VHH binders against q7z443r523to685. Designs and how they scored, part 3

Target 1, 163 residues: q7z443r523to685
Amino acid sequence: TSLNMSTHQLTITVNVTSLEKSLIVSIDPDSPLLMTLYLGFQYQPNCTHFHLNITLPKDKVWQKDEEYTWVLNPEHLQHGIGTYYITAVLSERQEGAQQTPSLVSVITAVTQCYYWEIHNQTWSSAGCQVGPQSTILRTQCLCNHLTFFASDFFVVPRTVNVE

## First folded at step 21 (VHH)

Design c3
Fold by ESMFold2, fold request of step 24:
Structure c3 (fold): chain B 163 residues (1-163), chain A 121 residues (1-121)
Amino acid sequence: as target 1 above (163 residues)
Amino acid sequence: EVQLVESGGGLVQPGGSLRLSCAASGFTFSDHWMSWVRQAPGKGLEWVATIKQDGSEKDYYDSVKGRFTISRDNAKKSLYLQMNSLRAEDTAVYYCVRTIYVPGSYYFDYRGQGTLVTVSS
């Protein structure tokens, strides 16, 4: 989905239906933008009232599509099942050219690392976390002394609001 | 780039047989455990069978044990599943998956696009 950031602010809404999976928020701006994202549960966050924030683009990425990706693990989403709001705000340090309206694409996806427990004959996610190198295409799985990437089942965006 | 390409699926009657193949490329096939995983329509993923790098150890889901045989040919970079005495409940898309073994667990990092097996009269 493409969104217009003419107001220097953008609101993303996501309905979280599971406390066991991670949320991937991917933003693809049409030009490089410095922005801060704020997370709120059942309220619209801002720079002074939020549960968690991140500044994009990220430093120390291995792939370009990681620069504008926010990985929210179950511990970040512990506030409950329901609607989470993400407010994306442009940094006021942007150059004058960056003050013009920009289009951004927003994709959200839900992912988790599952493995097979041999004796119990069941799937489990215990001891695994979704890592920061995850994207909408691939899940980085960090499982006690084991790091790997798994192909993911894509979950298309469920809710995107522009205001 | 890791590639896994499954083939050999199709329509078969109950009690029949099929042999699935998986061609691997983009990695050192002989260094990795391999598995078959399946997904029936409207159901979640189900583990089917796993084979060690050298083929010396094989493990099967209880419902397929004695009917399915997993094998590999490291020279051809190929994984196989011989499926005998097929039942309607074996109907699924079958995926070839690259596997990481640790004691007590199988982890899966890459899968192919799958091949459909339909068991119906």
Scores: ipSAE 0.506, ipTM 0.850, lowest interface PAE 1.2, mean pLDDT 81
Fold by OpenDDE, fold request of step 24:
Structure c3 (fold): chain B 163 residues (1-163), chain A 121 residues (1-121)
Amino acid sequence: as target 1 above (163 residues)
Amino acid sequence: EVQLVESGGGLVQPGGSLRLSCAASGFTFSDHWMSWVRQAPGKGLEWVATIKQDGSEKDYYDSVKGRFTISRDNAKKSLYLQMNSLRAEDTAVYYCVRTIYVPGSYYFDYRGQGTLVTVSS
């Protein structure tokens, strides 16, 4: 992770080791700030070359901590296992925002909506998807067999499966 | 606000016993299934035990059957886990979790900060 202040560009590097989990990216500025995030796989993306993009803060959120969070589901990570790059292009400060100092907090996490299958004695995520309202602290789970449930974030090792 | 606070963790020798407690607040405790889950260092999350609202049904992971007992006191809004004959492989952070039961599956929507149980000679 590096920030080029001259270009107002932030680069985040994420090693994706599983295509079954969602990637949560939180880029939270110290004051309101417009930014566009670009996703690339095995290349550094830019405004003209990217797989996916999003503008933050989000327009509609349930809670404030969702404003600068990007949820990347497996379908967004179709390129495969490997290194993903996120380029955040920072725009002007929003009205009323402090100009200095300019701090940006970057946190990434991986998560999935697991439930326990009683008969099989195993964790499953079948029929469930991490929702866009998820944050570093909480996971929104949208399941086809449940209307909705939200859980506190479970720290799951990237190299170890839930058992 | 839903809160679950685990306690009772500590260091214990193999073969020893420990009783974990969980204090619940911010919701109607008696309306919910409750569970314990655990995570060993460097390992994935593991389901341990689940108990029905009224305590009439209990379920355990195979590795803890006969050794662990889950119980609850709805008046005190408390969940318990009596752990006997502890083994090194029981070493983990134990979490109290609010549970949603759907026939055939357990879903967990809230958990505490956990309490560390270390089984070592």
Scores: ipSAE 0.736, ipTM 0.932, lowest interface PAE 0.4, mean pLDDT 90
Fold by ESMFold2, look of step 22:
Structure c3 (fold): chain B 163 residues (1-163), chain A 121 residues (1-121)
Amino acid sequence: as target 1 above (163 residues)
Amino acid sequence: EVQLVESGGGLVQPGGSLRLSCAASGFTFSDHWMSWVRQAPGKGLEWVATIKQDGSEKDYYDSVKGRFTISRDNAKKSLYLQMNSLRAEDTAVYYCVRTIYVPGSYYFDYRGQGTLVTVSS
């Protein structure tokens, strides 16, 4: 509706290779930024065409590193194996005496909760879900009636500049 | 904060021995089961051994049974792995992990950064 809108955008691309793992998207802005992320499978999403969205920072978090974290479970990624696009629409922050660049770091990772089955002598993920309080540093595991945080060692660093 | 710090890794000849240590802090060590888990370069995680809170029960992966001994000292808040008769396939990063036991399963919630063991001649 407004003729004088000013919007900063960036695109994150992620190749999803598994239907059973969860995707963690972590954004680390150099200053507090309000943003909306839109998810698309095999297309560039926008505010009117997307599969799923989220507004960051989150309202309710248990710890600081959750504020800019989007957890995408297999249910959210059921569109298929392949390239997912995330469009981040950032709030305008540039009203000072000098325009300064905003730096946004992006890390993506896949994670899954595993436990050791003693009798079978094998790893299993059955009965486990990756919870919404997960971050790139720790995975919330919701396993049967047990909830805990576990580490995961897969990360994909990505940094973008926003001006 | 929960901390697990592994030490004692290094280069050793096949047939040799090595003793790993793990210093625990930030939690009541004696209330928790503990485990060793390892990862060879370019391979998946492998469970090695688990020990009960009081040390009265120990469990080992088949390939290390009879060669490795897990132990703990609750007064020193320390976990140990004595590795004897080492083989090239034991080459891996070894992680000290805090363990949650439920019947039939081990779950792992905290691990250290690991210590590298290389078995080569």
Scores: ipSAE 0.510, ipTM 0.855, lowest interface PAE 1.3, mean pLDDT 82
Fold by OpenDDE, look of step 22:
Structure c3 (fold): chain B 163 residues (1-163), chain A 121 residues (1-121)
Amino acid sequence: as target 1 above (163 residues)
Amino acid sequence: EVQLVESGGGLVQPGGSLRLSCAASGFTFSDHWMSWVRQAPGKGLEWVATIKQDGSEKDYYDSVKGRFTISRDNAKKSLYLQMNSLRAEDTAVYYCVRTIYVPGSYYFDYRGQGTLVTVSS
């Protein structure tokens, strides 16, 4: 993970070892900042070459900590197991925001929604997916056999500070 | 804010006994199923036991049946796990877990920080 101040972009490197889990990416600036994230597999993406993109902060959120969070489900990571790169291109700061120095906190986590199957005595994620409102601290679980629940049970975050 | 605080862990010899406690706060304890789960060093999480809101139903992992007893005191907002005839394989961090029951499955939404149980001669 590195921040190129000359180009106003941040690169996040994530090694994805499972196609059954979701990747949570949180990029939290010290002050409000507009940015676009680009996803690439085994290459560093940019604004013209990427698999997926998102603009942060999100327009509508239930909680503040959601606004700079990107949830990537297995279907978004369809390229396979390996190294994914996320390039965050920083746009203009929101009105009233400090210009320099700027600190961006980057946290990534891998998570899934698990439940205990009583008969088989095993953990399962069948019929469940991580919801888009998930954060580093809270997993939104959407299951077809259970409407909705939030869990902190399996969240293991990794923190990287970028100045 | 939901809080679960485990206690009672420690070092015990094989064949010994230990009683774990969990203090719950921040939610209506009596409205929820509760469970114990554990994680041994280098292993994944393992379900141990579950108890219904009123304590009328209890369920156990096969390896702990006959040795462990789950109980609760709703007035004290507390969950307990009596562990007898402890074995080396019972060594783990034990977590108190708020549980949602759907027929055939247990869902877990909150857990504590855990308490370490070490069974060793």
Scores: ipSAE 0.735, ipTM 0.925, lowest interface PAE 0.4, mean pLDDT 89
Fold by OpenDDE, fold request of step 24:
Structure c3 (fold): chain B 163 residues (1-163), chain A 121 residues (1-121)
Amino acid sequence: as target 1 above (163 residues)
Amino acid sequence: EVQLVESGGGLVQPGGSLRLSCAASGFTFSDHWMSWVRQAPGKGLEWVATIKQDGSEKDYYDSVKGRFTISRDNAKKSLYLQMNSLRAEDTAVYYCVRTIYVPGSYYFDYRGQGTLVTVSS
């Protein structure tokens, strides 16, 4: 992860080792700031070459910490296992923002919605998807068995697996 | 705010016993199934036991059957895990977990910070 203030770009590198989990990316500035994120697989993306993009902050959120969070589901990571690059292009400060040097906090997490299958005595994620309102602290789970539930239980550190 | 606070963990010798407690707040405890899950060092999360709202139904992972007993006191908003005949493989951080039961499955939506149980000679 590096920030080039001269070009107003931030580059994030993420090694994706599973296509069954979702990637949560939080890029939170010290003051309100517009930014566009570009996703690339095995290349550094830009505004003209990318697989997917999003503009932050989000317009509609349930809670503040969702504003600068990007949820990437397996379908967004369909390019395969390997290194993904995220380029954040910083735009202008929002109205009312302080004129301070740009400082951003970058946090990434991997998560999935697991439930215990009683008969097979195993964890399963079948029929479940991580929702777009997920954050670093809380996972939104959308399952075809359940309408909705939120949990900090499913926030999985990079070194933790469910068995 | 939903809060679960585990306690009772510690160091115990093989064959020993330990009782874990969980204090719940921020929700109607008596309306929810509750569970214990655990995570051993360097291993994945493992389901341990689940108990129905009124305590009339209990379920256990095979490896702990006959040794562990899950119970609850709804008046005290507390969940318990009595662990007997402890083994080295029971070493783990134990988490109290609010549980949603759907026929055939347990879903977990909140947990505490956990309490460490170490079984060693």
Scores: ipSAE 0.730, ipTM 0.931, lowest interface PAE 0.4, mean pLDDT 89
Fold by OpenDDE, last read:
Structure c3 (fold): chain B 163 residues (1-163), chain A 121 residues (1-121)
Amino acid sequence: as target 1 above (163 residues)
Amino acid sequence: EVQLVESGGGLVQPGGSLRLSCAASGFTFSDHWMSWVRQAPGKGLEWVATIKQDGSEKDYYDSVKGRFTISRDNAKKSLYLQMNSLRAEDTAVYYCVRTIYVPGSYYFDYRGQGTLVTVSS
């Protein structure tokens, strides 16, 4: 899903119904762009009122699709179940930049790291955390049992109902 | 680069049979446990079966025991799932998964794109 950049501000709304999963937010511009994301719970955040923020693109990434991805773990969503708002403030384009229409693709997903407990015959996420290199396409799982493995996830555009 | 490519999915009648295949590359296939997992529409991920490196040990989810058979060919770097007596409840995307066995748990570090199995009359 792509959004036209008519303003220098984007808003993403996420309904979080579980505190056990991580939120993956991808805001990918059509050309390199500096942006700051602000997280708010039950209010629209801005540069002076927010719970958490991040600047994109990331400085160091393993893959390109990580550059404009924000991973929000349960500890980042500690405010509880409800509606979270993300405001992305985009930098101004410099003079001489291409006059082509500016597009931003916004995708959100929720995910968690699971392994199978054989004796209990159930999935467990104990001791595992979604890593910062996670993207919409892949989940990085960091566990105290193992270094790295994959997990279940689902993807939706712009808005997500986390269940 | 680790790659797992599933194939063999399709539409089948209840009571029918289907054989899934998984082609592995980018790693020493024979050194790893392998598994099948599945995800039905609107449902969570479900473990299906796991097989040891040499094929000497196999484990199945209760709902598929007696109907599904997991096997592997290390020379061909391939994993298989023979599915018999298929039921509507078996409808899902099936994933081939590289597996790490730790006593008491299965961990899955690489997964393919999956192949869709639809069981319907």
Scores: ipSAE 0.733, ipTM 0.929, lowest interface PAE 0.4, mean pLDDT 90

Design c3
Fold by OpenDDE, look of step 21:
Structure c3 (fold): chain B 163 residues (1-163), chain A 121 residues (1-121)
Amino acid sequence: as target 1 above (163 residues)
Amino acid sequence: EVQLVESGGGLVQPGGSLRLSCAASGFTFSDHWMSWVRQAPGKGLEWVATIKQDGSEKDYYDSVKGRFTISRDNAKKSLYLQMNSLRAEDTAVYYCVRTIYVPGSYYFDYRGQGTLVTVSS
């Protein structure tokens, strides 16, 4: 999903149906762009009213594709099951970015860190959490049994149902 | 960069056979356990089979035992899944997955884009 940014903000709507999974939000600008994302539960957030915020691109990343990715874990979604709104407010183009009009693509995904329990023949996520280095294409899993591995993810449309 | 590329998917009739392949690159294939997992449309991920580095150990999900065979060729950096006696419930996207074995559990750290298998009359 792409959006022509004639305005200086966009809104992402996410329906969270489970507090066990994490939400990955990827903002892909056509050129380097400074922006702030605001999270709200059951209301449209803004710069003065929000539950959580992040500024993108991230200052420190392991890989470039992490720069415009926001990982929302259950602890970030403490407000409960329901509709979350993310408002992205564009600040300014970074140096060298002079493309107009501004285009921004938004991709959201739901993910969780699963491993297969052989004896029980079932998936488990116990002792694991989605790491901050996760992206749309890969899930970083941090577990108390194993330091690092990747898990499955679901690519979802702009309007996300997190189940 | 670690890459896993699945192939061999397609449309087959119930009772038919299909052989999936996975080409691995970007890592030492022979040092890793490998697995197949699948996801049916609108359903959750399901583990299918796992094979040890040297192929000496194989493990299967109960529903595919006796029908599916996992194998590998380390020289070709390839993973295979021979599927026989296919059923409608085998319809899914099949993924090649690099696997970490810890006693009692399989962890998966890389996955391909998958290949679609459709079993229908």
Scores: ipSAE 0.472, ipTM 0.828, lowest interface PAE 0.5, mean pLDDT 88
Fold by OpenDDE, last read:
Structure c3 (fold): chain B 163 residues (1-163), chain A 121 residues (1-121)
Amino acid sequence: as target 1 above (163 residues)
Amino acid sequence: EVQLVESGGGLVQPGGSLRLSCAASGFTFSDHWMSWVRQAPGKGLEWVATIKQDGSEKDYYDSVKGRFTISRDNAKKSLYLQMNSLRAEDTAVYYCVRTIYVPGSYYFDYRGQGTLVTVSS
């Protein structure tokens, strides 16, 4: 999903139906762009009222596709099941990127790390978390026993408005 | 780069048989446990079978025991799943997955794109 960058504010609405999975939010601009994301639960957040925020692109990434990805783990979604709102405030183009605002792509997904418990014959995520280097394309699994395990990945219903 | 490519899926009638194959590359196949997992339409991922590096140990989900056989050819870097007496409930996308065994658990770090198996009359 791509949005026209005619405005400097994006609103993303995500219905979170599980507190056991992580929410992956990717806001990828057509050119380097500084933005701040604000998270709110059951309200539209802004720069003065929010539960959590992040500035993108990330300063330290393993791969480029991580730069504009926000990983929200269950602890970040502690407010409960329901509708979360993300307001992305677009500041300005990064130095060297002499392009006019045009497009930004927004993708959301839900994921978790799982392993198979043989005795219980069930999937488990106990001791595992989705890592901050996760993207829409790959899940980083951080477990207290091991790392890099299978993930369940699916799209979270969302709506995006540009203001 | 680790690659797993499944093949052999298709449409079969109940009671029919199908053999899935998985071609592995980009890693030392013989050093890893391998598994099959499947995902039916609208359902979650389900573990199907696991095989040890040398093929000396095999494990199956209860619902497929006696019907499915997992095997491997390390020389060919290939994993197989012989599926007999197929049922409608076996309809799923089947994935070949590289597996890490820890006592009591299977961990899966890579999987292919999957191959669709449809069992229908």
Scores: ipSAE 0.750, ipTM 0.939, lowest interface PAE 0.4, mean pLDDT 90
Fold by ESMFold2, last read:
Structure c3 (fold): chain B 163 residues (1-163), chain A 121 residues (1-121)
Amino acid sequence: as target 1 above (163 residues)
Amino acid sequence: EVQLVESGGGLVQPGGSLRLSCAASGFTFSDHWMSWVRQAPGKGLEWVATIKQDGSEKDYYDSVKGRFTISRDNAKKSLYLQMNSLRAEDTAVYYCVRTIYVPGSYYFDYRGQGTLVTVSS
């Protein structure tokens, strides 16, 4: 969805229904924006009260679409099943900051990596983690001595709705 | 960009035959293992068959052994699945998949859009 950042922050709400899958939060601003995202479970976070934060755009990325992507693995979401809040705060650095509305698009998705175990003839995610270079378009899979990128098929179960 | 395009799906009666094709582009086809996987309506993914880069090794899910044959033509950058003696439980969307083999496991990184096979009537 598109959101208007008419103030210097916005809130993203996501309902986590499983503790086994990773959450991908992708922000696509209409112009380059420096921002900090704060994660909270069942409360609205801010810069002094949060579980986890990230600054976007990321400093070092392999692909441009990674710059505004936050990957939240099950260990980041172990506070429980329920509502997580993400507060995105714009940087007002330098003299250019003033009240100018900015549009951002926010997309969230849930993903996990699966492979086929030949002997057991079954799918498994054991030994796999979703890596930090994942985006809405592709999932970095870090599995049992192997690093690879999978398209959206073998890794995505469903998309969560953002509020 | 890696692209895999499946074709050959359709409606077929039980006991019938169907041949699926997959056209590959955007990568060196002959350097990669390839697989077919399928997804029945309302079900999870099921691995069907895998073939080595040079076609010298083939592996099949137990329920399709003797009925399905995977093959490839590296000159035409194409993967095939010959399906004989089709059963109702073979009804699924079939996907052409680029495969990474390690001993004991198949990993999959790219898939096509799929082609629907319906076995009924």
Scores: ipSAE 0.468, ipTM 0.823, lowest interface PAE 1.4, mean pLDDT 82
Fold by ESMFold2, last read:
Structure c3 (fold): chain B 163 residues (1-163), chain A 121 residues (1-121)
Amino acid sequence: as target 1 above (163 residues)
Amino acid sequence: EVQLVESGGGLVQPGGSLRLSCAASGFTFSDHWMSWVRQAPGKGLEWVATIKQDGSEKDYYDSVKGRFTISRDNAKKSLYLQMNSLRAEDTAVYYCVRTIYVPGSYYFDYRGQGTLVTVSS
């Protein structure tokens, strides 16, 4: 099972059902990998046609599970409710010694910060944003100068093979 | 690591009573406001009650006032919800929630796994 030095890619499919929650995409590769993720709405993106991209691992993190985490806020998902595609493109030199393809685990989750408005007796997310330190396990909430971590998400484990 | 473990849920007939407990660990319990929130099957979260750090102030959702009593024992690091005169609409998973108070708002940062309360004959 030998491969030439080449770009490897995979596609992650996420069905977004709310424009008010943030999407967390977490990748756990078997070994450290350099990759670029491209986001597309209703089409499979690539390096020249996409809505948004990110390079992983991130270089400024507070814990290791943030390194391969993409936080997509509502403004990043404003293209609509429906299917988003994420194409992950691995470094062309990732397998420079012609080794077997790397395996990655992918988890996606939806999260948002809600608080109770005492006078109005209602839930609100106004003045809150999901912050970059968010992970599958916890949500960084940036609310009206208050910063805290909360958990309120559904975790859907998904493992994909990098081709 | 913050942990909240609820207990005391179960099946109860309408008009009956239950007492829920929540054991807290991994933080200074007496420094935090605490709340109960609930989620009926297939519905969103509903705030039930909140209690101040020292127990001196309590706040309740209108539909549970007079029927539910929130309390805490800081020495035992425990939160309680005494539920009386239970109704079918009280059927839900009840969550113990650590609470951050600022004027006008309750923010929630940690919740437990919940305990199921079913009110039916």
Scores: ipSAE 0.512, ipTM 0.847, lowest interface PAE 1.1, mean pLDDT 81
Fold by ESMFold2, fold request of step 24:
Structure c3 (fold): chain B 163 residues (1-163), chain A 121 residues (1-121)
Amino acid sequence: as target 1 above (163 residues)
Amino acid sequence: EVQLVESGGGLVQPGGSLRLSCAASGFTFSDHWMSWVRQAPGKGLEWVATIKQDGSEKDYYDSVKGRFTISRDNAKKSLYLQMNSLRAEDTAVYYCVRTIYVPGSYYFDYRGQGTLVTVSS
């Protein structure tokens, strides 16, 4: 992952190496900001050309740390292995003639729900989805009518901050 | 809050023994299955052993069967792993893991910070 900042927007670059894991994008602005994120595979998205979008903060969350979190499941990342671009368009608070930019921190991570199959003696993720209450620190696992939160197993978050 | 704290790791020669302990708090220990999983440096997780709530059922990965013994003391809220006849391949960080059993599968929802076991001459 990498971050680039330009006029009125922020670019997040994520290299996806697996089609079976979910991507978690967490943004931590130093003050509340309205923003729209646009996802593109192998191109820079904008407000008229993108695969998916989301507005942050989310207005229906179960925990505070979910407000600035985008959970991208394998269905959302089906375009392939490679570079995904996220353009974050920030809605600045309007003041007098000049605005001061806010500082934001960005964290991306991949995660997946694993369980042990007793007969096969192997790890599996079949029948599990990463749920919308997931964050970089905990994974909501929705598995065959079983819902639980798990710490990450093997796949650890990578963190990138931009000041 | 759920807390799992492992201890008892260290350096041991091949053929030696260690006993790992895990102190549990923040949940009703006797209501949960418990497991040990391990991670060798630079490798993925390996399941080691699982024990039923009352200790009446124990399950082991083939490579440790006969050498490792999982046990629990529900009064002390503690999980144990007795490791005998240690081999270099047993070198790993060992994690105490709270386990959800359903037929055919073990699901894991909480782990401790781990304790390092190094087996080398």
Scores: ipSAE 0.517, ipTM 0.853, lowest interface PAE 1.2, mean pLDDT 82
Fold by ESMFold2, fold request of step 24:
Structure c3 (fold): chain B 163 residues (1-163), chain A 121 residues (1-121)
Amino acid sequence: as target 1 above (163 residues)
Amino acid sequence: EVQLVESGGGLVQPGGSLRLSCAASGFTFSDHWMSWVRQAPGKGLEWVATIKQDGSEKDYYDSVKGRFTISRDNAKKSLYLQMNSLRAEDTAVYYCVRTIYVPGSYYFDYRGQGTLVTVSS
């Protein structure tokens, strides 16, 4: 029972209504935590059954605010429109059998890179992809050969406690 | 750190006027194109106006031409939007936005928190 008690987990649910926007999942722990996130479409994932995972903090980042950010592009969300579940699990190897509970803040947002087409007088996202350096505060936009960071204009924050 | 702070929004009657201001800091303001975009309740973003770095070129969405004037003061690091002959459909949160111009397109990289303009009787 100590093995089961040595890990904390939480579940994040996100209802994806568009296959053209990217999902940003940001975790802000009160102290450094090693964790693995598992993605499932229409089921609660675990370490043996998932569509995609990531280990946080990320090893290769350009800024510190990227360390606990998961960027899920439309290609990662191609399982369909509907409810996605994310299970976040603390690592047993780092936290041991007896660990003090920690608070984490979780924010989710959707984003996409938009630009104004002057001749057509319309917004477009054509030729743009949300990049891996994106965070809740800024979106890395990779538009053909143009790279820039943009603020998103629509965010959906969700805060949960780790239990 | 790039910072854009809008002000001047409020409640105004149809046909009235407001002047919006945006204070910029954390970057060389005179090196950048600037824009206003807005978001009406329950609607998506709408581009309003764009101004070149030196103020020599201005561009407007058709529905605001002749009523709105974009301007800038590079010495004060400030962007302005003079809104005249306001209508109910101008009700929105207005955002000051740093702009990247390429031929045929405006890209936007930073926005402020916005200022609410309500046009109602």
Scores: ipSAE 0.469, ipTM 0.843, lowest interface PAE 1.3, mean pLDDT 80

